VHH binders against Gluconolactonase (gnl). Designs and how they scored, part 6

Target 1, 316 residues: Gluconolactonase (gnl), of Zymomonas mobilis subsp. mobilis (q01578)
Amino acid sequence: NGSTIGKITKFSPRLDAILDVSTPIEVIASDIQWSEGPVWVKNGNFLLFSDPPANIMRKWTPDAGVSIFLKPSGHAEPIPAGQFREPGSNGMKVGPDGKIWVADSGTRAIMKVDPVTRQRSVVVDNYKGKRFNSPNDLFFSKSGAVYFTDPPYGLTNLDESDIKEMNYNGVFRLSPDGRLDLIEAGLSRPNGLALSPDETKLYVSNSDRASPNIWVYSLDSNGLPTSRTLLRNFRKEYFDQGLAGLPDGMNIDKQGNLFASAPGGIYIFAPDGECLGLISGNPGQPLSNCCFGEKGQTLFISASHNVVRVRTKTFG

## First folded at step 1 (VHH)

Design g40a (framework vhh_5c3l_4)
Fold by ESMFold2-Fast, scan of step 1:
Structure g40a (fold): chain B 316 residues (1-316), chain A 125 residues (1-125)
Amino acid sequence: as target 1 above (316 residues)
Amino acid sequence: QVQLQESGGGLVQPGGSLRLSCAASGFTFSSYAMSWVRQAPGKGLEVVSDISGSGGSTTYADSVKGRFTISRDNAKNTLYLQMNSLKPEDTAVYYCAKEYYDYVWGSYEDAFDIRGPGTQVTVSS
């Protein structure tokens, strides 16, 4: 009730159309092991968020607060000893079918969850016969295609996991007809991703401290990448400034402003790539992911052991 | 429970070498990535290098790449940093850090909740 964290920093007067620097960053959930993958469910007006290490998916409403939505959220119990760091669900989006689509770290699949019955089904769990590593985040095109990342974070020993079947950490596109394309295999730690509103650009975070980048891929009319450019490298923020976090989750508003997790918090980039501002947690607190909710103007942010909300002037 | 103890620091001339060691106890050493982090006077914390639980994957800060080598001996629960071609800019307290069980690896505050007391490295001009 009224507890706040962090601060909002303005880098450009262009931020004023999106967010006031005096806006409180309000704590709505606490005592989470690691908050991730918030999604707003319009049919029912509630927030879901993942706790991947705890293997729990939680629900929040302003009237009822936090409750358990799925437990286990990912891998079935008991969890095999020594195989998983993150057995739970991670990133989530509401699909065109009204189901919750889940990047399921422990099941190593893209899953669907019925928001009413809570029944789960596998969408896809392999590429050409090899099991995914641990899907992390996903983003829908208007056509119903889904882009998703497959870093090794759910697996004990990451790239050196005994159960890892792929020699890469991929970015994939699943078309509505079921065609699965590997669209990027060269990133060390692909993590969050988002499409521009005109779907000409795909943003992808790489959460590797050696290469803490946000990439922008140019897409053709079929939604496939033709080239990439660097949006920003965060080595200086991470190594020189000692800021918490790495490039992680992201989301985008209807004007094409990107809200991206990186060292220091959630950075706001205009469609032209100018950095407009930063939403920070307390010193040392990573802000890992975000989504728009309520009437589309409230930004929910997963903030380590907290979930927070920020009232914006924009629509997601 | 978790204990990390660094050693091997000291005074060395530019161009010299040092080998740092970190003795770890109180956790299953081979199941966690380990890092070397440093703090120079008046500067923030810098991650120098990290190594996966098995030792097969390593990363290095650009400032030390090609000069420093991280390694581990899981049978001895010991982490090492071989430092060659030392520069005055390498002068810092060096810390051994255990990766926390957390989602975002490489966050100083969140991923490295547990670190040792440090060992001083001084490179004379």
Scores: ipSAE 0.000, ipTM 0.192, lowest interface PAE 14.3, mean pLDDT 88

Design g40b (framework vhh_8emy_2)
Fold by ESMFold2-Fast, scan of step 1:
Formats: C-alpha cells, sequence, structure tokens
Structure g40b (fold): chain B 316 residues (1-316), chain A 125 residues (1-125)
C-alpha cells in the first residue's frame, strides 16, 4: 500500500549529492522476525534477505513481493536445543562466480548457494582446525578475496557457548587460492565490514555496547591490515540518547561513501570521515544492514521486522 | 551499582487488576531489555514477560498471554506490568530484572539479574 516509515536527517550540505531529506523510506517487506543481510542478485533482478532467528532466507521482487527462497537457510532441522540463538543465514554477497556467498551462523561457515538450483556448498568452516563461532557478514575484494567476521551471535550464551572452539572473535581474509588469514582477533563483537573502492581501507563494526565502534584499517598491497584508526564511537548515541541498535552491517558506494548501521539507523560517512546524514526507521527499531540494488541507486535496508528501500542519487 | 525497586503489589480478589512498577537506577535504563520474573512459595522462579530496550520486542509466558501487558517509560526509568483478570495461581513475589544480553528473544530465555526485594501479589482463592 506504499507505506513509509522513519526520516532522513541531514548533518552536512554534502548529503545533498547523495540523498534528499524528503526521500520516502518505503516498506517493501514486513512481518519478519529479524531482517538481515540484504543482497541484490543482478542477474535475476531480485533481492534476497536473511531472517537468522527464523532460519529462513526470503526473496523479493517488485512484481511478486516476498517469497521463501531457502528454508532452512542455515542449520539443518531439527536445530539442537539450547545451542543456537540464530540458526539461519546472515550477511550475503554475490561472489565473482555468480553464486550467493553466505555468512551462515547456524552451519558456522561461509557457504555458497547457487541462485538457480539452490544447492549449497561449504567454502570454509574452520581456521587451523577450530570451527568458526558464527560468521556474520562478508565483503569481496576485486581480486576475489573475501573478508568476513566471526562473532558469537548465532550461539546461545555467546562467548560462554558450550560449542565455541575459538577463544576470540575474529576478522578473516580468504584469498582466491584458499589461504585463510586471521587479520584481527582483538575485537569483542566484530560485525559488519566493507572495503573502500580503492581497497586501501577496511571498515569494521564492533557491536559491543561497551565499545560500540566503527574502525578503519589501512591495508597494504596484499590486502592485509597495517594499522587502524577509530571512525566513530557511538557510546553517546547508545547510552545518553537511548538510540536503538549497535554498529552492525554496512555497505559502500562507488564514490567511497560509507552507509553504516549504528545506534539510530544508517549513518552516511564521506570518504574523509565526515558524517553527512542519518536514515532512521521506526522509533526503537534498529536498522541492521544495507545493500545497493535495482539499477544501482536503490539502497535496501534491513529494518528490524521490515525491509525498506530508499532511492539515492549515488551508485553502489 | 544496579538498583531495582518494585512496587504495586497487594492483596486482591480473583478477577481484579494490579499495575506493578519497577524504578531503575545505577545503569542506563534505556540501553537494556527488562524482564518480569515471579516466584511463588515453594516454587522456583518463573519468567513472566520481557521487553527490549526500545520496547520493540515484547514476549509473554503462555500462562499470562492476553491478561498481562509489559511496558516501559525510558525517560522516567520505569518498567510496568499491567496485570488483568488475576487468578489465585498468579500469587507470587514479582521481581523486575535487567537483561545480561543485548538481544531479548521470547523463544529463548536470556540471562538476567534480579536485584530488588520484589513486590508481593496475593490473589485470594
Amino acid sequence: as target 1 above (316 residues)
Amino acid sequence: QVQLQESGGGLVQPGSSLRLSCAASGFTFSSYGMHWVRQAPGKGPEWVSSISSSGSYINYATSVKGRFSISRDNPSKTLYLQMNSLRPEDSAVYYCAKEYYDYVWGSYEDAFDIRGQGTQVTVSS
């Protein structure tokens, strides 16, 4: 019925090149337990999104609306009692092979899904013989390397989970030749991540309320981090303003503008780090992740029980 | 230090209503999900209801669905439980509790802290 939610807040006139404050935030899907990991599949002209607690992956098109794409999306049924908070798929990206690459919380692996046959295969499920916690999000380099995060969110009791094998929550880089590097082990809750278009920077969210940070890592020519700096700390937004959400998913446009989930909604940062604006949803409802789709200018956002779209002036 | 102070209990007849309150201090109330838990004489604690930090996720035990309503007022740092159509089996000490985990999910019981002395509800049989 063309329903809209939320608002767009302008912090800088530089936002005007990206998004108008009057742009409607259109609800395209509703009645979702927890929307996450939207990805646009260009070759099929459809959106996929995860519902990790429900163990369902859904598909959306403008003409047909919402349908089930995979059920279960992650862990096979029946799910072991008391071991999983989020047995489903989470973050997703279309890989260079045209497959859907999935951060799969329930199988505790990076998976590939054929968008036509819906057949699944494991890409990687361990580092040096220890199973991953619950992979959450991923991002591809132009060379085909994939960066991904491994927080404990899929597991009941998080860090105290009886099935957790690693004593850290990692950020990893998987090279096209199969080499797996642990590139960060010191974050408490690594979550969303994105590469700058020139691939000199990796952005990583930490969704810990005690340290609600978005970090920027400088990368060498091999795609490995050499240093990090803080993009922003959201402790004030979370604790003093009581805004919903924590640093979560993110995506980046072709000009290097970062669209990052944090307390209050999706924040838009210029390549120089200036915060330009904020896309907010319903009061008290986090906006957890986003992707560009359709003809490249539409931003899709996972918005708690909803999925929304916003038409931008930029290209993803 | 986390402090929680429950109030609003009393002695009522079956079919009556009561509104319980929980005043919170010592932490950023708006940042944490909250629970109501009850304990009847000779029984273990029973989870009653939960509400997320913003109020977006609300869940109820099957025994109270349709009769009880949880709500919160973040500016006043107060949690409420509206109890309608009270039954003798609802007699218990009611406690409010701060969640340990950021995500409140009614199909999974997350860890929580009971810090207050509770408020006694007695429904005459």
Scores: ipSAE 0.000, ipTM 0.147, lowest interface PAE 14.1, mean pLDDT 88

Design h13c (framework vhh_nb_b201)
Fold by ESMFold2-Fast, scan of step 1:
Structure h13c (fold): chain B 316 residues (1-316), chain A 125 residues (1-125)
Amino acid sequence: as target 1 above (316 residues)
Amino acid sequence: QVQLQESGGGLVQAGGSLRLSCAASGRTFSSYAMGWYRQAPGKEREFVATITSGGSTYYADSVKGRFTISRDNAKNTVYLQMNSLKPEDTAVYYCAADRGSYWDSLLYESEYDYWGQGTQVTVSS
């Protein structure tokens, strides 16, 4: 609505190469039920973002503001009573084919959407004959492999859902040749993920209050995890400091700086793991996900009922 | 730690109104998302309404347009204004608090959620 919110906190002088603490956090969209999965569409110069509980995908441009892109965005209407918390689309990325690839919570699939015709097609909806829970976010390798998370957040009663077919919440890798690998089954609430620019590391958030972690996995030459280490545990930020949000969406710039949703806002981590700074909304406002757009230096952030924009010195 | 206490329940005729209050003790009330849930006899507990720390509101389809949730951070209180009450609204109404702003997270993170003891609402036909 043209207003600014929040603040930027500097933890290290290394932040100065990425972001000035005086940079305004501009509100560009409001009245969203839960903003998620922003993606910049370079061909057309527009932002798409999901509203998973509302089953709507919205479009934003600086000149026209917000409009509806897809309604329904995920599950066809009418929604089956008592089965879905989030019937809509969630995380999104532009794929190597120029299509919008969607972690579709309500369809329980990775979907493709044509940005011109708005036609949808299923990429993958099961692993070894069992339907996914509710895919949440995805990230492409340069080779065209896609990593994605499958927490139960779209389903009513989560792990206790009557329609849940898997007894785990997975992280998957779909290769360009169609091979689907389950690469992690031990996380309680896998959520956001991102690859380092050299693709030797995969970052994965776990949005469980009991284990509010961001993990970093070492990848082999086939893009498969060999080990993991803990980047950060946010239990103290959540419980002791009372900060809003849990580890959620993330994105990465071309220099390998990680921009990760966690209690208090979007944390900025250098490639060596040092925490450089924090972008916060209003007190009590989670910042759930982010993407780079415009000329490549603008960070768009989904911020609960808002979408905000921050102009950086780095390129995504 | 947060403790929650509901009040304002009672008996009302169909078409009538009630206002429920939930008083919270604790230092960080303004940063919490607050919700109302209800449980009718012989049924599972169900979501009614939530209000985020920033004031955004969400409602179950069955109560949209009839119920309004609001908060007063100076009084550490959340309210549920219930209009055009129906016999099917008869239930024990529970107040809940969560540090997250995701509107239905309270239902499934009960080990970290704070719940009140409930207040009975009875709507006569």
Scores: ipSAE 0.000, ipTM 0.188, lowest interface PAE 13.0, mean pLDDT 88

Design h13e (framework vhh_7d4b_2)
Fold by ESMFold2-Fast, scan of step 1:
Structure h13e (fold): chain B 316 residues (1-316), chain A 126 residues (1-126)
Amino acid sequence: as target 1 above (316 residues)
Amino acid sequence: QVQLVESGGGVVQPGRSLRLSCAASGSIFSSYDMGWYRQAPGKQRELVASITSSGGSTNYADSVKGRFTISRDNSKNTMYLQMNSLKPEDTAVYYCAADRGSYWDSLLYESEYDYWGQGTQVTVSS
């Protein structure tokens, strides 16, 4: 009764410490319009995931399956005509306060959600008086600073949206004391991001088909970028190999292995940048984002119209 | 490479029905998410309906919910849009589109699209 998809491909014997090639990619949810932003809520033992175009946040447990957690998940109903492509929630993380922190595409804000009461509050919705485009993903430092991306994907006509206030698509850092820094304004489509465990590196994906890159930023002791290098360009995978997806969501294990969405599936990179392996869906199926959950060794992946689960040997 | 050809457009009176078809050739049709878009004179192109590669999930613009139905037949490499209770406001050129990238991210605009059809005119007039 367990359905599976795709396959795991090994590029390096170094993958063997992280994941067995024979591990099943098990389907745990189906019939999702676009699955995104999975997060494991330890203090309830459940998964939350977003469906941004549907304006729904769903909950999954092994015993009960899928149910609605928030509807609407982002923008309040009624949705203004012609202004939003993705009115819903997107990327999510459990914050140091135990709340669900949400990159809320439709509200154009970083939001907090109480996992018990489901009450919401705005954390930040603007930079120097200008409304965010549509926050997409976020990642916490150990000190409680939150990094987040602000591409235009939630807005109708993207960069040409009539409600877009910023002339760029930013990457931001919000400090625990409330200081908001714009740390990158030069990316066309900033999307997923992750910090290395030692917090010396910030990984950022750019989901533009013309520049399908994953970047690595070197961070100073204040968590601010000093330089960047290219981890990988996926132009060949996208255009020459015709693989599905673009650089999208990502997560990182405690050893610093990066699990990153890109054309073909979730790529696994060692801390030194070597590509070790690939978790793929069915042909033509994008794998957009991932998180670790359960006892820390289960990788949950948003896989287009599915959410899937893969057991790893590593800890998130 | 996918090639898309629309058919079934025409002139129809308000309250009537039309069915549009989009025939795909070149690549594995069953691997692509697909959508119908429309563009009325002087307006931006808008998503009307979308359907997943399996056909298991569909989405509709609020203006057409309850009136339009999107479907696909992967054995015939064809996608359909059944349009009921047509209104003058539905007058537009209708385009089919196919996406191998992120479902919504590449499907809405030409710069983020893999493939577009040439379009078919639908005119709803008395």
Scores: ipSAE 0.000, ipTM 0.244, lowest interface PAE 12.7, mean pLDDT 88

Design h14b (framework vhh_8emy_2)
Fold by ESMFold2-Fast, scan of step 1:
Structure h14b (fold): chain B 316 residues (1-316), chain A 126 residues (1-126)
Amino acid sequence: as target 1 above (316 residues)
Amino acid sequence: QVQLQESGGGLVQPGSSLRLSCAASGFTFSSYGMHWVRQAPGKGPEWVSSISSSGSYINYATSVKGRFSISRDNPSKTLYLQMNSLRPEDSAVYYCAAGPSFYDYELWTSDEYDYRGQGTQVTVSS
């Protein structure tokens, strides 16, 4: 705490119900190699966040600051030479069982972690006998189904990885009864995802510089996609404006406002798709993911070597 | 025309140090993230390290972390890679590349905005 970075830009007066442009972007953690996947653990009143290149999961509280929660966070040590680029944990959510569910890039699995004992267990590590690439992020439905993305980012050489078993980068849905569905195989770099509060829509980021998109999938009553539309293409922001980052993590408030990582920072979209504003770090600093915490109104953002906090007027 | 010119490669013994340089021209160097990527004989390209446009944000592949150090000098339009404790597995052609984001994993994919040089050969052997 104690220092601020960046700025908030208003694109629409509708932003005023969510966030003031004068709100400070407060640094709560620094000297992180690459911050990712923040999650607020309500039952302990603490933040967890991943450092995937370092293979560490860190914990933050206002009183104690930053400490190590798990080391290693993902792949067991020693890490096999030449096979992993990001061996650590990545995206995280608190599941309906109160456990920390982890998109574990290095273990190539969805994992559960007990927030008290720190014991880990595998939820799922394959689809039809083939190992996942490197799960990146996940999001729960109210019924307990979990949606997750499986880009190759944890693997050395990405799509050309010697250990990659799938010839696609998938988006999956794991139902509470254990049924695993591949719901999208056509994205080049699926990354962050979020469900609308009424669960009729699934948002998915594609972090490919050639196709830096955020997609919106319409879901049927079984939670399966029936169609998709483009929310936004960020090629102009990335190539013409030289803004840092690619579509990455995201989260959603109780009113359906989407907070999505893209070139330039965290973009705020209303449920109708209007872009309302942008939270930016310092020039050249990607903002990769976010979560709500501290009684639901505080937005925590992973911001490269920093984790930052922004006080909002909305509830996650 | 965008040009990236790598230099500093050579034949060295295991445990040696080597410094690579990349001279940039034809674009606004200070507006781009810069990257080192290597390709060993018979293998695909491997990302090594990235540095943001300002130099404030840096990342390393796990295989080189603690041994290699990336830096840049925006006034001279030059990117550096200091390689210490070199191992036979570090033998490769090293390329510098430019992209708007320092965390760009598509550096080895051809694009009109995806600039890379001709490379410099590093060989680590007895």
Scores: ipSAE 0.000, ipTM 0.279, lowest interface PAE 12.4, mean pLDDT 88

Design h14c (framework vhh_nb_b201)
Fold by ESMFold2-Fast, scan of step 1:
Structure h14c (fold): chain B 316 residues (1-316), chain A 125 residues (1-125)
Amino acid sequence: as target 1 above (316 residues)
Amino acid sequence: QVQLQESGGGLVQAGGSLRLSCAASGFTFSSYAMGWYRQAPGKEREFVATISSGGSTYYADSVKGRFTISRDNAKNTVYLQMNSLKPEDTAVYYCAAGPSFYDYELWTSDEYDYWGQGTQVTVSS
């Protein structure tokens, strides 16, 4: 593309070890209905990203640009009328098996996709016999456990969907041995999540405008939450400042700096909770999710109808 | 009070053109993203086009190359120029306004800030 958007704002001199305020935010993809869930695939050196409303998963390389990777990405065609707002794939991570693990809103499951053959299989689609709402994002522990969120965003009428089986919107942990635990049922719109590098903390976004929060859960040695504290409430940014977006996707670097979508863009938090800076799109443009890629220092950001790239000094 | 009022709908032959207008009042129009959505009888509401506060435009694949969304901030109005109309474009067209341009957030009552009452477009074969 060669075009740039937005700006980088510095709140703390601690940002200087991570990102320069003069770094361009480069547009690498355009004309996306809603970009989400970027993931870098090291085996093949390419970016994948979801377009959940369009039911398409796209691929990007610097040399070839954007192409279709999976269509449909989530729910099989034909899509049942009146049941889905977002029939596609959403958040993604490369798992310990080298496959792409997908929070699949339309299939209402955690799926695995082979990055070479594009064959897909179901990992888990229910908790105690009840179908998930519409999984949104996921994050791996070093031991191979996967944490994921299950808000109703894929379903028409959200909490009032006639196909919704659960009376809550959950956060789950699937252990490597297949044990599935419901670890949080009290959030209205759980969305993005990330583990600290030492795995003592789980960050979870709540994308409800009435409770636009990022929570930090303390984890025990089994990876289960024992308590939570509020990292930040974004009501002021959303309602008083009119900033675009709600707490959404997130990712974390090797030093434990959190890169989290919230009203105004991608906020950068140090491990101690200090907010260091903000990567913003153009006025009114939400930045919904991010991942590290290329040689580990490039931050890719889903930016509404765009995907953008920012060169950092840190490693994801 | 906030108001969105659509106009410009009507009956047109296949291959014809219509220009829809949406007049907005009661909010700072220039800071809002504006969108057009449509709903045919017995179908779900479908995204058509959106324009950001900065003027960036985005279209559904079904209308790309045929429809053009634009805005006039001095008149607090968003437009949808519809060319090469097809019978499958027949629907009630709704104007929507949001502080963000999450186009998927405008599909349900829990996600939009403001919606108009709609204007009927009928394309005959």
Scores: ipSAE 0.000, ipTM 0.155, lowest interface PAE 15.1, mean pLDDT 89

Design h15c (framework vhh_nb_b201)
Fold by ESMFold2-Fast, scan of step 1:
Structure h15c (fold): chain B 316 residues (1-316), chain A 126 residues (1-126)
Amino acid sequence: as target 1 above (316 residues)
Amino acid sequence: QVQLQESGGGLVQAGGSLRLSCAASGRTFSSYAMGWYRQAPGKEREFVATITSGGSTYYADSVKGRFTISRDNAKNTVYLQMNSLKPEDTAVYYCAADLTWYGSEDYLNPSEYDYWGQGTQVTVSS
C-alpha cells in the first residue's frame, strides 16, 4: 500500500497494548460520496460498506479492490421526490444467521440481506404502528437480540420531515422472539452504539452538536437499561478546538476497549472510561464509523470520501 | 452549485481590526449555516466561528469576545469582524457553508460543511 493519512495520538501508556502510534493509517478506498457502516464478512473474507447519500453498498477485498455489492442499497427506485436525504443503507452487522443485518435509512427498517443471493427481507419497520424515522446503526447481543438507533438523518428536513411519524428519535431493542422495546426516547440524535463484551453496558453516541455526548447505559439481566452515565462530552473538541465530526459510529474489542467516532477521529476508551488515544485523518476529515476485520486485528474506518485500515494489537 | 469567495484580509498591526466578508453565489443562502475556519502554515485547520440559519452563533474560546460573526441574507454574505488582533491570529481564513434546510441546526453527517472558499490571508505584525 502506497497511501497513508493522519496520525495516532497517545494519551495514556495503556494504549501500547492496543495500538502503536507509528502504525500507518492506510487508504484502501477513495472517491466514495460518504463512507459509513463498515462490516467484515468472514464467510467470503470481504468488507462491505455503505454510501447512504448515494444509495450504494460497496464491497472491498485486498486483491480486487472496490466493487458495487448492492445498487440500490436502501430505498427502491424510484425514490419519492423531496422525502429522503439519505436513501441508502447505513450501519451493518453480520447476524447470528450469517445474513447481513442493515440499518436501512431509505426503507426506514432493519433489513436482512443474504450475502450470496443478495435477497432482502424486512425484519422490522415500525413500533406500535408508527414507521421508524431512518435506522442508522445496530449491534447484536450474544443471545441474538439487536439494539438499533433511529435518528431522522435519512429524511429530508430531519425532525420537520413531512413523513416522520414518531415525535422522538429512539433507541430500540429487538429480542429474538420478536419483542420490540423502546429503551431510550430522550436523545436528540442517537447514532452509533455498542455492547460491552459482558453485555452489562450499552454505549450510545448522540451526534447533536448542542449535546455531543457518548452515553453509557447499565443493563439488567434482560438487556434493558436501568441507568446511564456520561462517558464524555465533546463540545470543547467541536467548538473550541474546531475538530471535524460529531459522536457517530463505534465498535468494541474483545477486552472491552471502545473505538468511538467523535470530533477529531476515532477515540479509544478503556472499559473504565479512560481515554487512551486518538486515530485522526487529514485535518478537517471526519472519521464516522469502524469495524474489526480480516483475522480480527484490523480496524477498518469510514473516513469521509475514503475507507482506511489500521492494524491493531487487539482483537475485535 | 454554491461558490464562496472570501475578501477583506490583509496586513494589520497587533491591536488592530479587520472585517472579512464571504460572498455566496447560488441558491438557498438563507438555509445554510455559515462558518469561518483558519489555518496557519504547518498547523491543522481550526474552527473560528459559526452562525446557523436560525442566527445562533458559536465561537472558539481563543476568539470569544474579540471576533463577531454575522450574516446578511439579502446580500448572500457572511462577515467576521475581528477586533484586538494578535500575532497568533495570523492564518489563511476560510469561509464554509453547511446545509441546514432540514430544519436542524446540527451539523449533518457526512461532514461539518458542504462547501468551502479559497481562503483569504490575514497577517498580524507585532
Scores: ipSAE 0.000, ipTM 0.159, lowest interface PAE 14.7, mean pLDDT 87

Design h15f (framework vhh_7zox_3)
Fold by ESMFold2-Fast, scan of step 1:
Structure h15f (fold): chain B 316 residues (1-316), chain A 126 residues (1-126)
Amino acid sequence: as target 1 above (316 residues)
Amino acid sequence: DVQLVESGGGLVQPGGSLRLSCVASGFTFSSYAMGWVRQAPGKGLEWVSDISSGGSTGYADSVKGRFAISRDNAKNTLYLQMNRLKPEDTAVYYCAADLTWYGSEDYLNPSEYDYAGQGTQVTVSS
């Protein structure tokens, strides 16, 4: 081990409380087809991460390295020909019940996985009788509500998929009592999302090259959006600078600093919206998602064919 | 600075042939999937063909058996050989690159390419 990639760029002195620019970006896993959806499982002290096109979920520990956790991770084998681009699991979070909650692209559902038995069950697979497109990421409120995105990325031909039932790509909220609300239907490619620690704001990435935005929704006391504002448009980074990636996965620390995938890597935004810094992979290498682990200070990042870690001064 | 420069379009009679070329610069051409998309008059953008970094090809049903996509990695050039052209093939043809996925032969995104060139007009008319 001990190989590193990329670099850390400082945009503001405020980064110094979060991360040193000299911190190595350590490679902990390689030879993944496309790494996604890392989650730290505290009750067991291991990392899980998805490989959606390969239909595999992998596990990592510092002493044992990488092993297969679930294969298939999403859609049952054999995969129907011509219907799925990403048949596997994608974004993941540990739920309040200690189970792994999975945005399951190929099963087209939010799933639960028991981290000990590895048994799976469906949480929700439809809205008002229509099957989801391909759930991509999810985020829990403290009350146990789960927010999730439903872009068409798992489906062959995306919006033009023969099996797509919804005429939109949604953002949903599933309440603890089972109520499912469609909270946004106007985004072209909703992807990663995160709640602020006080739960007054929901961040949502739109991974469309024509509208490569990170949005901030203001939430009412019921966790429902009342308005939105633009955090940042990444069109110049994508088209003018030619940086790799689009707004994708994200996570948030206990101070409300947002760690968000976008063209060029993982951007760090303060709660007031100031961009503080950037964690980049090698030239041309997208960094697609991240999570906190190892006592809450280590940031794990899915980085194309790699998974990497960065030791921070903040807590997730 | 990514650039895609298309050429080879023009006016051709039904049943004729054209070969489109696209010269790429500003990225490691051999490592990424490349494709052709087109926009017919009054229509939206339509996927025509893709070729992966490993050489695997895909084609829209409307062009299967008539069009052939190929790449020359030594020249950073993508080609589309168009045979037995029909009036329905009349469109602006765009060279496109999918740079959101590096090194995977299975990542062919036919509707949302990262970069597109300026396009080259193909007109099929008697």
Scores: ipSAE 0.000, ipTM 0.146, lowest interface PAE 16.0, mean pLDDT 88

